# Designs tried in a protein design chat: VH-VL binders against ADP-ribosylation factor GTPase-activating protein AGD1 (AGD1). Part 29

Target 1, 225 residues: ADP-ribosylation factor GTPase-activating protein AGD1 (AGD1), of Arabidopsis thaliana (Mouse-ear cress) (q9fit8r1to225)
Amino acid sequence: MHFAKLDDSPMFRQQMQSMEESAELLRLRCLRFYKGCRKYTEGLGEGYDADIGFVNALESFGGGHNDPVCVAFGGPVMTKFTIALREIGTYKEVLRSQVEHMLSDRLLQFVNGDVHEVKEARKRFDKATITYDQAREKYLSLRKSTRLDVAATIEEDLHSARTTFEQARFHLVSALSNAESKKRFEFLEAVSGTMDAHLRFFKQGYELLHQMEPFINQVLAYAHQ
Below, E stands for the ipSAE of ESMFold2; O stands for the ipSAE of ESMFold2 at other seeds; V2 stands for 0.75 times the mean of E and O plus 0.25 times the DockQ between their complexes.

## First folded at step 14 (VH-VL; framework fv_bepranemab)

Design u1 (from q5 with heavy chain S54T; at its last look DockQ between E and O 0.60; V2 from the best seeds 0.00; counts 0 for: pae O 2.4 > 2)
Fold by ESMFold2, look of step 14:
Structure u1 (fold): chain C 225 residues (1-225), chain A 119 residues (1-119), chain B 112 residues (1-112)
Amino acid sequence: as target 1 above (225 residues)
Amino acid sequence: EVQLQESGPGLVKPSETLSLTCTVSGGSISDYYIHWIRQPPGKGLEWMGTIYTTGTTNYNTAVQSRVTISVDTSKNQFSLKLSSVTAADTAVYYCARHETDSSGAFDIWGQGTMVTVSS
Amino acid sequence: DIVMTQTPLSLSVTPGQPASISCRSSQSLLYRYGKTYLEWYLQKPGQSPQLLIYKVSNRFSGVPDRFSGSGSGTDFTLKISRVEAEDVGVYYCMQYIELPYTFGQGTKLEIK
């Protein structure tokens, strides 16, 4: 769906207002969504820090010499486990970064960039409208007795005001079209990309631990002796 | 040439949702604003809302909390949904087209469909 | 809301005679560029409304030249120079310069 009609009519301006209202409502929803996304990525970052702490504790435990089981496995097997756990932490940081880039940054760009451009275009349009209305009023007030140089100036001012008005109108239409396009396409892509990032995260974690399964079974079998 | 046809159930129970469609024939729906206007029996006309070519809408404040107008481009259809209906919503419902500033607000109307709200 | 008030609400006319319907808006309907967005619609018995006049005085395609519109600001008139039997129905004025779009109460035209 798109802007199909551009003449400056009551319905055209009502269409523009409907688009501005839609963009503002979406901005508010995007801002709330951005706050939720930021809290989520902060949690992933904190989780990564906790992972590192856990792995450090496990490494320290595996290096002890008082426990025959720990001494027997403190070398190669514990090293395999701690390396795997660190790698899972790396996958979590990749997920955090992907969510931030694919979703958080896009939400913020819409709020601070695209909607801001709509608001600036509206301000310019309103100012140009007033100037054009004033120039038209002066022109329509011209009398046959008006000096020719004054009439020529008023006519030139009208032409200039009309040109500026049409440019401002086009810019507002363009800004509104951009915001509507983001609504229909870009956020669907961002959410879908976020879901794909989660799929990759869990798949990588599973594949890594699956590689560890023989070593897990070996240790469990030994522990049952 | 371009024709509009409303359709939907003629009887709706109170508190339920009235659901109507407006089918466009002989033209591209991407070029038109579509309006919904209703007329209670023996009374005048009330504009309910408009859907623009961009898919955004404006609604009459009298029904704004209950009305939704939408479009399905694959079916060349527009929809009106009015929730929580009462006997006061009994009316003939029309869809109407606006194409250009040079031809008026509602230059083509559908035939209308009567909707009665009764238990 | 802009209130549209029609007078008379009912009119009975001998065929061949003129008819006149008035419409008054609660606010000026003058818009930008000197345009005034006042329209007239006819709803014949059992039919949907049909556009007669747009922007005060422009006849819609296919509308007989017996129909003419005039007025400015808040006061508008629809005239039928010679009423025919096919002109019976309810006439509505309407504005769309502001939301919500509003119609007059209607003027029923009958033949004597």
Scores: ipSAE 0.651, ipTM 0.882, lowest interface PAE 1.4, mean pLDDT 88
Fold by ESMFold2 at other seeds, look of step 14:
Structure u1 (fold): chain C 225 residues (1-225), chain A 119 residues (1-119), chain B 112 residues (1-112)
Amino acid sequence: as target 1 above (225 residues)
Amino acid sequence: EVQLQESGPGLVKPSETLSLTCTVSGGSISDYYIHWIRQPPGKGLEWMGTIYTTGTTNYNTAVQSRVTISVDTSKNQFSLKLSSVTAADTAVYYCARHETDSSGAFDIWGQGTMVTVSS
Amino acid sequence: DIVMTQTPLSLSVTPGQPASISCRSSQSLLYRYGKTYLEWYLQKPGQSPQLLIYKVSNRFSGVPDRFSGSGSGTDFTLKISRVEAEDVGVYYCMQYIELPYTFGQGTKLEIK
């Protein structure tokens, strides 16, 4: 965004206001999306905990070589089943972590960080504008009879106020440009990365269970005897 | 040396969407505003809206519910779409550029394109 | 909306004579830093509008020095010191201190 080179004109201020309004509307949408993402990742975490509990129960059920139920379920094959189910649980935790870092954290940074910085930069800009306006009014009110050292001080104050104002204007433009860039670029990357994380999760789960198919068939064949 | 040229269909049926293109020649799109201004036959000028080159817009409230202004940097083009048109939208449509406050608001104009809305 | 009112709406002038067009805004066009965002445009017959004067009194590049602008607050004037045949057309004043940007009704300049 190069509009920092533009003068402080009506068109410039109207454009800044338009960008601020757009950022606020997007903040509200991002906040709702973040809350949905948080609920989803909490569900994945609870699902992981449930997976571990299920596997622990299966291990306990299949324990003991002297137990007639243990003969029916076979110790080495049951160990392969419980190991596979634990791995599926770890894939779910990886998915939870990926959604949190790729999407949830980015949404929160936008809502609480980037838009907050825009609002703070606007406040600083407004204060600097008032100071600059006041310094300009003093300068424009100078008379030929004004004491030379007083006039010099007023001119120095004007220069300082103008410099501070332009710095505040640049910072506001920079904050708006950062927020606009995230609107255009980062959102799509984050959502696409989340979809890819889901693809990998299901692919890994399928491949692992596919490896278990011979053992599943062996147990089923035994059960039919 | 930047030049602007409007293009689009000259006749549009009522209730349809009017679509116009402003093509920029003599340079790449960067760091200025493109405005759309229309002029009904025999009448004065009406500003419709503006777009900065990165896509941020401001619209005249009189048409804001029906107007969309956009930019395609790969084609050096700006677009105007006006939905649900009526005979009142019959006008010559201009695009105009604003780059710097050391000059005027509309320092470069396209030639204009006439759009008639009729059944 | 800021209403821009031009007078006269039509002006007929002998070549070589001066012409004067008035523009009045419904509110002050004075903006920050002493700047006033009032402009004059000329639309020659069959052509697009062209910028003539910006910020009240600054001639746009290539505009003859027989054109001058003046005024402040709500009252503005465009003057042509010696009208030529090429000056025929409709003159518009315009403001852009706030949305929507608005034009005057136009003043048609003709040669007698």
Scores: ipSAE 0.548, ipTM 0.834, lowest interface PAE 2.4, mean pLDDT 87
ESMFold2 (binder alone), look of step 14: mean pLDDT 90; pTM 0.933

Design u2 (from q5 with light chain L30V; at its last look DockQ between E and O 0.58; V2 from the best seeds 0.00; counts 0 for: pae E 2.4 > 2)
Fold by ESMFold2, look of step 14:
Structure u2 (fold): chain C 225 residues (1-225), chain A 119 residues (1-119), chain B 112 residues (1-112)
Amino acid sequence: as target 1 above (225 residues)
Amino acid sequence: EVQLQESGPGLVKPSETLSLTCTVSGGSISDYYIHWIRQPPGKGLEWMGTIYTSGTTNYNTAVQSRVTISVDTSKNQFSLKLSSVTAADTAVYYCARHETDSSGAFDIWGQGTMVTVSS
Amino acid sequence: DIVMTQTPLSLSVTPGQPASISCRSSQSLVYRYGKTYLEWYLQKPGQSPQLLIYKVSNRFSGVPDRFSGSGSGTDFTLKISRVEAEDVGVYYCMQYIELPYTFGQGTKLEIK
């Protein structure tokens, strides 16, 4: 959009209104998505807490490295298992953090930041419009008998009001353009980044547990002695 | 010099979708608005809708439920789709440019394309 | 919807004589800051419409100075000071202050 060529016409005002309505509809959809994302990350956090509780219980059952109960249940190999399970918990916390930062925070920024800025820019534009209309009316009401100092003040007020109006118009266009840019590009990137975070989580978990396979077999074979 | 050219099938069957394109040459599509206006044979002009530089649209209420206007910036083209057509949709269809500055409204028109809705 | 009513719907003019076309809107076309968004178009036989006058009285680039527009509020006039043969066609007034944008019914200008 090229602001230097944007006349303040009925078509321009209708364009802005249409863009504002579009941004509000997207805000509502993003809010619903954010709530789902928040519930998901809370579930990951609860899952992490449960993982730690499980590992702690397993460690306590084993009774320590040289404890007779620990030796009876496979000793040093069982310690390797509890260490591995604790590491998997840290991978889950990394996933939770990445989903929060790559998706949840961006959805919230759009809802509370970008659309809020559109609404604030609209309010400032409406106020600047009223001020400009009032200054214009005063200027058009000037008479030849009006004192020169009063007329000069009215003319300066008109100039200032028009400048503020054009600045507010520019800021509204800018806020709407920013919101449209987010609509077109950013959310697909954020969702795709979230999918990559899941891929890494499962790959790390698989590789760690795969390294445990010889020790798993050792403990199972121990049960036949 | 900006030029507009409408194209599409000249015959459409009732209840089907009319689909037209407006190809823009000689300028950037980000500098103006595109409108679709139609004219039934021997009748006056009817504005159908506008697509703005943002890609956002406004439509004539009379056709709003059936009309979609869109843009393909990679091809410098705008499109009109009108669903569930009847004989009443038989018309010459124009695309027209509105400048974003103060020098005019519909200052450039395409040549128009005739669309007939018939069995 | 703003209804645009043109009179006459048809007129015949001897070459070199003046012509006048009236356009009346159902609502004021005055927008913010006193701007009035009324336009006149000419559709010559077999051609697409072309812009003649914008914002009531401003001639579009390349339009002969024998065309002039005037009016305010709801009543507008297009005048041709000396009609020429190339002026034959249908003249439309149009508003775009409010959706949907609307045209008058058209005024057909013929040479006697």
Scores: ipSAE 0.525, ipTM 0.825, lowest interface PAE 2.4, mean pLDDT 87
Fold by ESMFold2 at other seeds, look of step 14:
Structure u2 (fold): chain C 225 residues (1-225), chain A 119 residues (1-119), chain B 112 residues (1-112)
Amino acid sequence: as target 1 above (225 residues)
Amino acid sequence: EVQLQESGPGLVKPSETLSLTCTVSGGSISDYYIHWIRQPPGKGLEWMGTIYTSGTTNYNTAVQSRVTISVDTSKNQFSLKLSSVTAADTAVYYCARHETDSSGAFDIWGQGTMVTVSS
Amino acid sequence: DIVMTQTPLSLSVTPGQPASISCRSSQSLVYRYGKTYLEWYLQKPGQSPQLLIYKVSNRFSGVPDRFSGSGSGTDFTLKISRVEAEDVGVYYCMQYIELPYTFGQGTKLEIK
């Protein structure tokens, strides 16, 4: 918990307000970052579509013809090249999905979920505060001449208002602590996970093309004859 | 036995950044709000800002565009940075703790450190 | 900003005599639950400020009982029943009900 003491003091409420402001400022930065992530993942998706188009064109260039170029490009080695290029496209789609899950979805959850919950908890806390203040004033205004049934109702209303206020305070503190915890941990994990996803993508692509090296040399040797 | 001690350079040139450290001993920094308060020579006290246990802050609007308060938990230290200083920033700078309102706002103060802004 | 106004700004007192310092805030310092967030600090010559009185009338630990605080709303008083030589310094009132936290201008107490 980010709170040392929950007593309702001026400094306690000022701490809560500072955390709410910090969460709102981060929400705005998260929205900007999300837009960048969305554009990037859209680019990866378009890149995948382009990869498939390139491979289809290569297959068509090599297929169904009797000239020396078509024999070379339609042969078993060129089939290995087109399969490898399709697999690289698959790695790109995995990367796109990983960036979406690890980073883009987390940014949106913070914006639409975690900060929204802080705002709803604040609203409930403010309402409960007003109700509790009003119940306290009615209780403190009781006279010895007040009817016993009216006094009992006022006392029960105070008890209920206090309970609701304490629950609302706890929920707001919890929502603020959750949002602050995500600042400290989740975004670092998300960004570093995204970097690791890029590392794996390039490593997989390199290893696949490296396996094609003998076939690349075979085609080059044929072309130089 | 919690003690606070301010430290930093005593002389800063105009337009540069004043940088101070408040070191906490005899207690855990996770339990307290830390405030920075300054006093120009022969003048009264001015609250500059607070850092809360959450690591979030509030600043005096008079200096908020220039001030940053931060914490380094690994060193049990709080920092004050004040950018673009002028001679008006010459003062003794104090850090002070708040634990609970049942024992006051600033129940423990550091000894203070004098910072002079001069060309 | 809440303006804290102290009177007098300086005070000379014969040892053993009482002293009284007033502090007026530009708005009420009463907060929720009937709590009033007005404090008094003493800064002895060459020293850091030290807390004397919190929430109007509560003496901080180690503060002699010759110091007392009173007041309500916007008007507050620090009294010293018998001034001693060690009481020399500048006295400040302070509020923290609202940001920015603000101090009075100070009242310098001297021995006659």
Scores: ipSAE 0.665, ipTM 0.883, lowest interface PAE 1.2, mean pLDDT 88
ESMFold2 (binder alone), look of step 14: mean pLDDT 89; pTM 0.920

Design u3 (from q5 with heavy chain T61P; at its last look DockQ between E and O 0.80; V2 from the best seeds 0.67)
Fold by ESMFold2, look of step 14:
Structure u3 (fold): chain C 225 residues (1-225), chain A 119 residues (1-119), chain B 112 residues (1-112)
Amino acid sequence: as target 1 above (225 residues)
Amino acid sequence: EVQLQESGPGLVKPSETLSLTCTVSGGSISDYYIHWIRQPPGKGLEWMGTIYTSGTTNYNPAVQSRVTISVDTSKNQFSLKLSSVTAADTAVYYCARHETDSSGAFDIWGQGTMVTVSS
Amino acid sequence: DIVMTQTPLSLSVTPGQPASISCRSSQSLLYRYGKTYLEWYLQKPGQSPQLLIYKVSNRFSGVPDRFSGSGSGTDFTLKISRVEAEDVGVYYCMQYIELPYTFGQGTKLEIK
């Protein structure tokens, strides 16, 4: 992300290689982290499915409204309980989706997008380097006796090869800088965002159940008669 | 004018971690590669590693498993940590700067700091 | 690793006389664009090394013109046309075309 000089020197190429190796090591760690995130979001999805199953069972238990216990407070309160429990399940599904988007997708983009682009940029740079070296050797071997049309072609090839080489260098520098930037800020932001998503999930759950407290108290007071 | 100054403890016990700091004055470390080079008493020079302006590093394979070079850009400081030291790590430790292809590999050196590893 | 071999390892010279130090690398130091990355450093007694010559023959800023470097491929020479008392110290050659960077063993120059 930060290059002091762009001269094509031994140290410049050694810096690029060090950044490529660092990106590859991070890619491997991102793959492991992605697998953990996927397992976590699958668990949230399974928990949601279980929540729905529990609510369906509770609704079936309440089946007919002829139950003596349910008629006064049970029937309408059972409906309020099942509605609240479904809504809590919905909060869990929102959390699952937020973790997937904020963290899992970003990890996968780094692996399949950003590091892939570094590898492609490196290949193009290596090819452009070889072409430029070859064109430069042809140019340096020109003699005064060389035909002018042949010399002009060699000079044009050198100019084109140099331009392609400089463009490939810039692209590789840009790809490496992008991958390095993901290390410093983007992953920290993603993890912090998923923590905030968890905070909001528990806050919503608490607020919903707190609103249910009067209805719970009504049923408890009736049952204690 | 840019100056480099190494600092750290002069005596380190075996098996402990050697920790040194290279402070840069008169310039910005965002423009320089920084190298660590050591010299055992009466012997030659050994390159230990380089930290680039990107923050990434390359290390000499001879010490790679034990060395860490890092940077604190807010303090214009670099650090060298060498773990599990032995008497063989007794040396003068230098930091050195590389700026540009047209001025050589190590155009500015610190004064060096002697580190002795003994009980 | 590229091995850098210096000859002689010690040299004693009368002031005003020339001196010559050889450095051999285990492989060519020629790099892209015709550049050869061989450097010479001087470490005066009690001091840090200092850059003298970079890319075989280029004097670093402030280095007296009595110092000159030459050579190509694997064979390089540092010459001092007229040795002065201030030239006393250990001279090192060094390469950085590939990792790890390596120095020669050093050549100690003394005054008779």
Scores: ipSAE 0.697, ipTM 0.899, lowest interface PAE 1.1, mean pLDDT 88
Fold by ESMFold2 at other seeds, look of step 14:
Structure u3 (fold): chain C 225 residues (1-225), chain A 119 residues (1-119), chain B 112 residues (1-112)
Amino acid sequence: as target 1 above (225 residues)
Amino acid sequence: EVQLQESGPGLVKPSETLSLTCTVSGGSISDYYIHWIRQPPGKGLEWMGTIYTSGTTNYNPAVQSRVTISVDTSKNQFSLKLSSVTAADTAVYYCARHETDSSGAFDIWGQGTMVTVSS
Amino acid sequence: DIVMTQTPLSLSVTPGQPASISCRSSQSLLYRYGKTYLEWYLQKPGQSPQLLIYKVSNRFSGVPDRFSGSGSGTDFTLKISRVEAEDVGVYYCMQYIELPYTFGQGTKLEIK
């Protein structure tokens, strides 16, 4: 993506306006998505808390001491189960953190940072445009009879206004280009990263429970004799 | 040198979507704006919309609810889709370039493609 | 919408004689920095439009010296100092200072 030229033409300004409108529409979509992400990560956090509570209850039922009833229920195997369930809980907390950092934080930076910078750059550009237009009109109004010191001041003001205008235009173009780059590339990476984080979470959970499979079968077989 | 060529079906049924492409040869597709302009038989020119180098668009309000202009960089092509067509959409469709330099004008036009809307 | 009105709508000219086409906009086309964005196009029979004049008075590359543009504000004129057979076609004026971009209705030029 780039601006073809920085000439201040009607089409250039129409392009800038179209990009600002596109960024605002994307900001609204990002805000909605951010709210969904926050609900999801809060749910994972609550799920972790529930996992810990469940494991604590299971330990209190049969695994909390060297009780003959606990030994009869396959006590050392039950301890392996409670350890595994705690570890699955930590995988869930890792997933929650990854979603927050990879996706939620990026969505919020776009909304509060990148689009805000576009809006501020637009304000500075509009102000610089008015100042430059006014300085140019004063310069074009000069006559032979204009006092030399007044003419020199008007010429200096024109030079300063033009410089400020060119800087403000460059800054607005840069802010718009940054926001455009975000919508084309960074969000795709963030969404793909969260999908990979889910893949890793389920894979780790499967591998851990797969290691428990012989002990699960042992307990089930014993319970059915 | 840059050249533009429109292509697409010459006949479209009422209520369907007409779909055209503008293929760019020579030069970089990202260096200029592309516009779609149509001309009903024996009548004048109507600007339909513009796609900018950013990929964003502006459309003529008369067709805004029905028109979509897009770019496919991998195919070096722009496209025009106009939904819910009627006989009033029968026209020659042109794509045209604007480089946004000091000349500031539509200096390159495609040859045009005729689209007829009939049952 | 800025309405662009051309007069006359058709024109028959003896070869070698001058021709003049007027274009009037419904509002001023004066833009920032004293610039006016009005363009003239020629569409020859069976061809796509081609650019003649941009920014009121600038001839596009390859356009013969006999074509000239003038005007300001809302009133613009395209002049052909000596019409030739190859000048036959429909002439359009166009503005793009404001969306939607609009064309005049066209002026058909024919040779007697």
Scores: ipSAE 0.563, ipTM 0.844, lowest interface PAE 2.0, mean pLDDT 86
ESMFold2 (binder alone), look of step 14: mean pLDDT 89; pTM 0.929

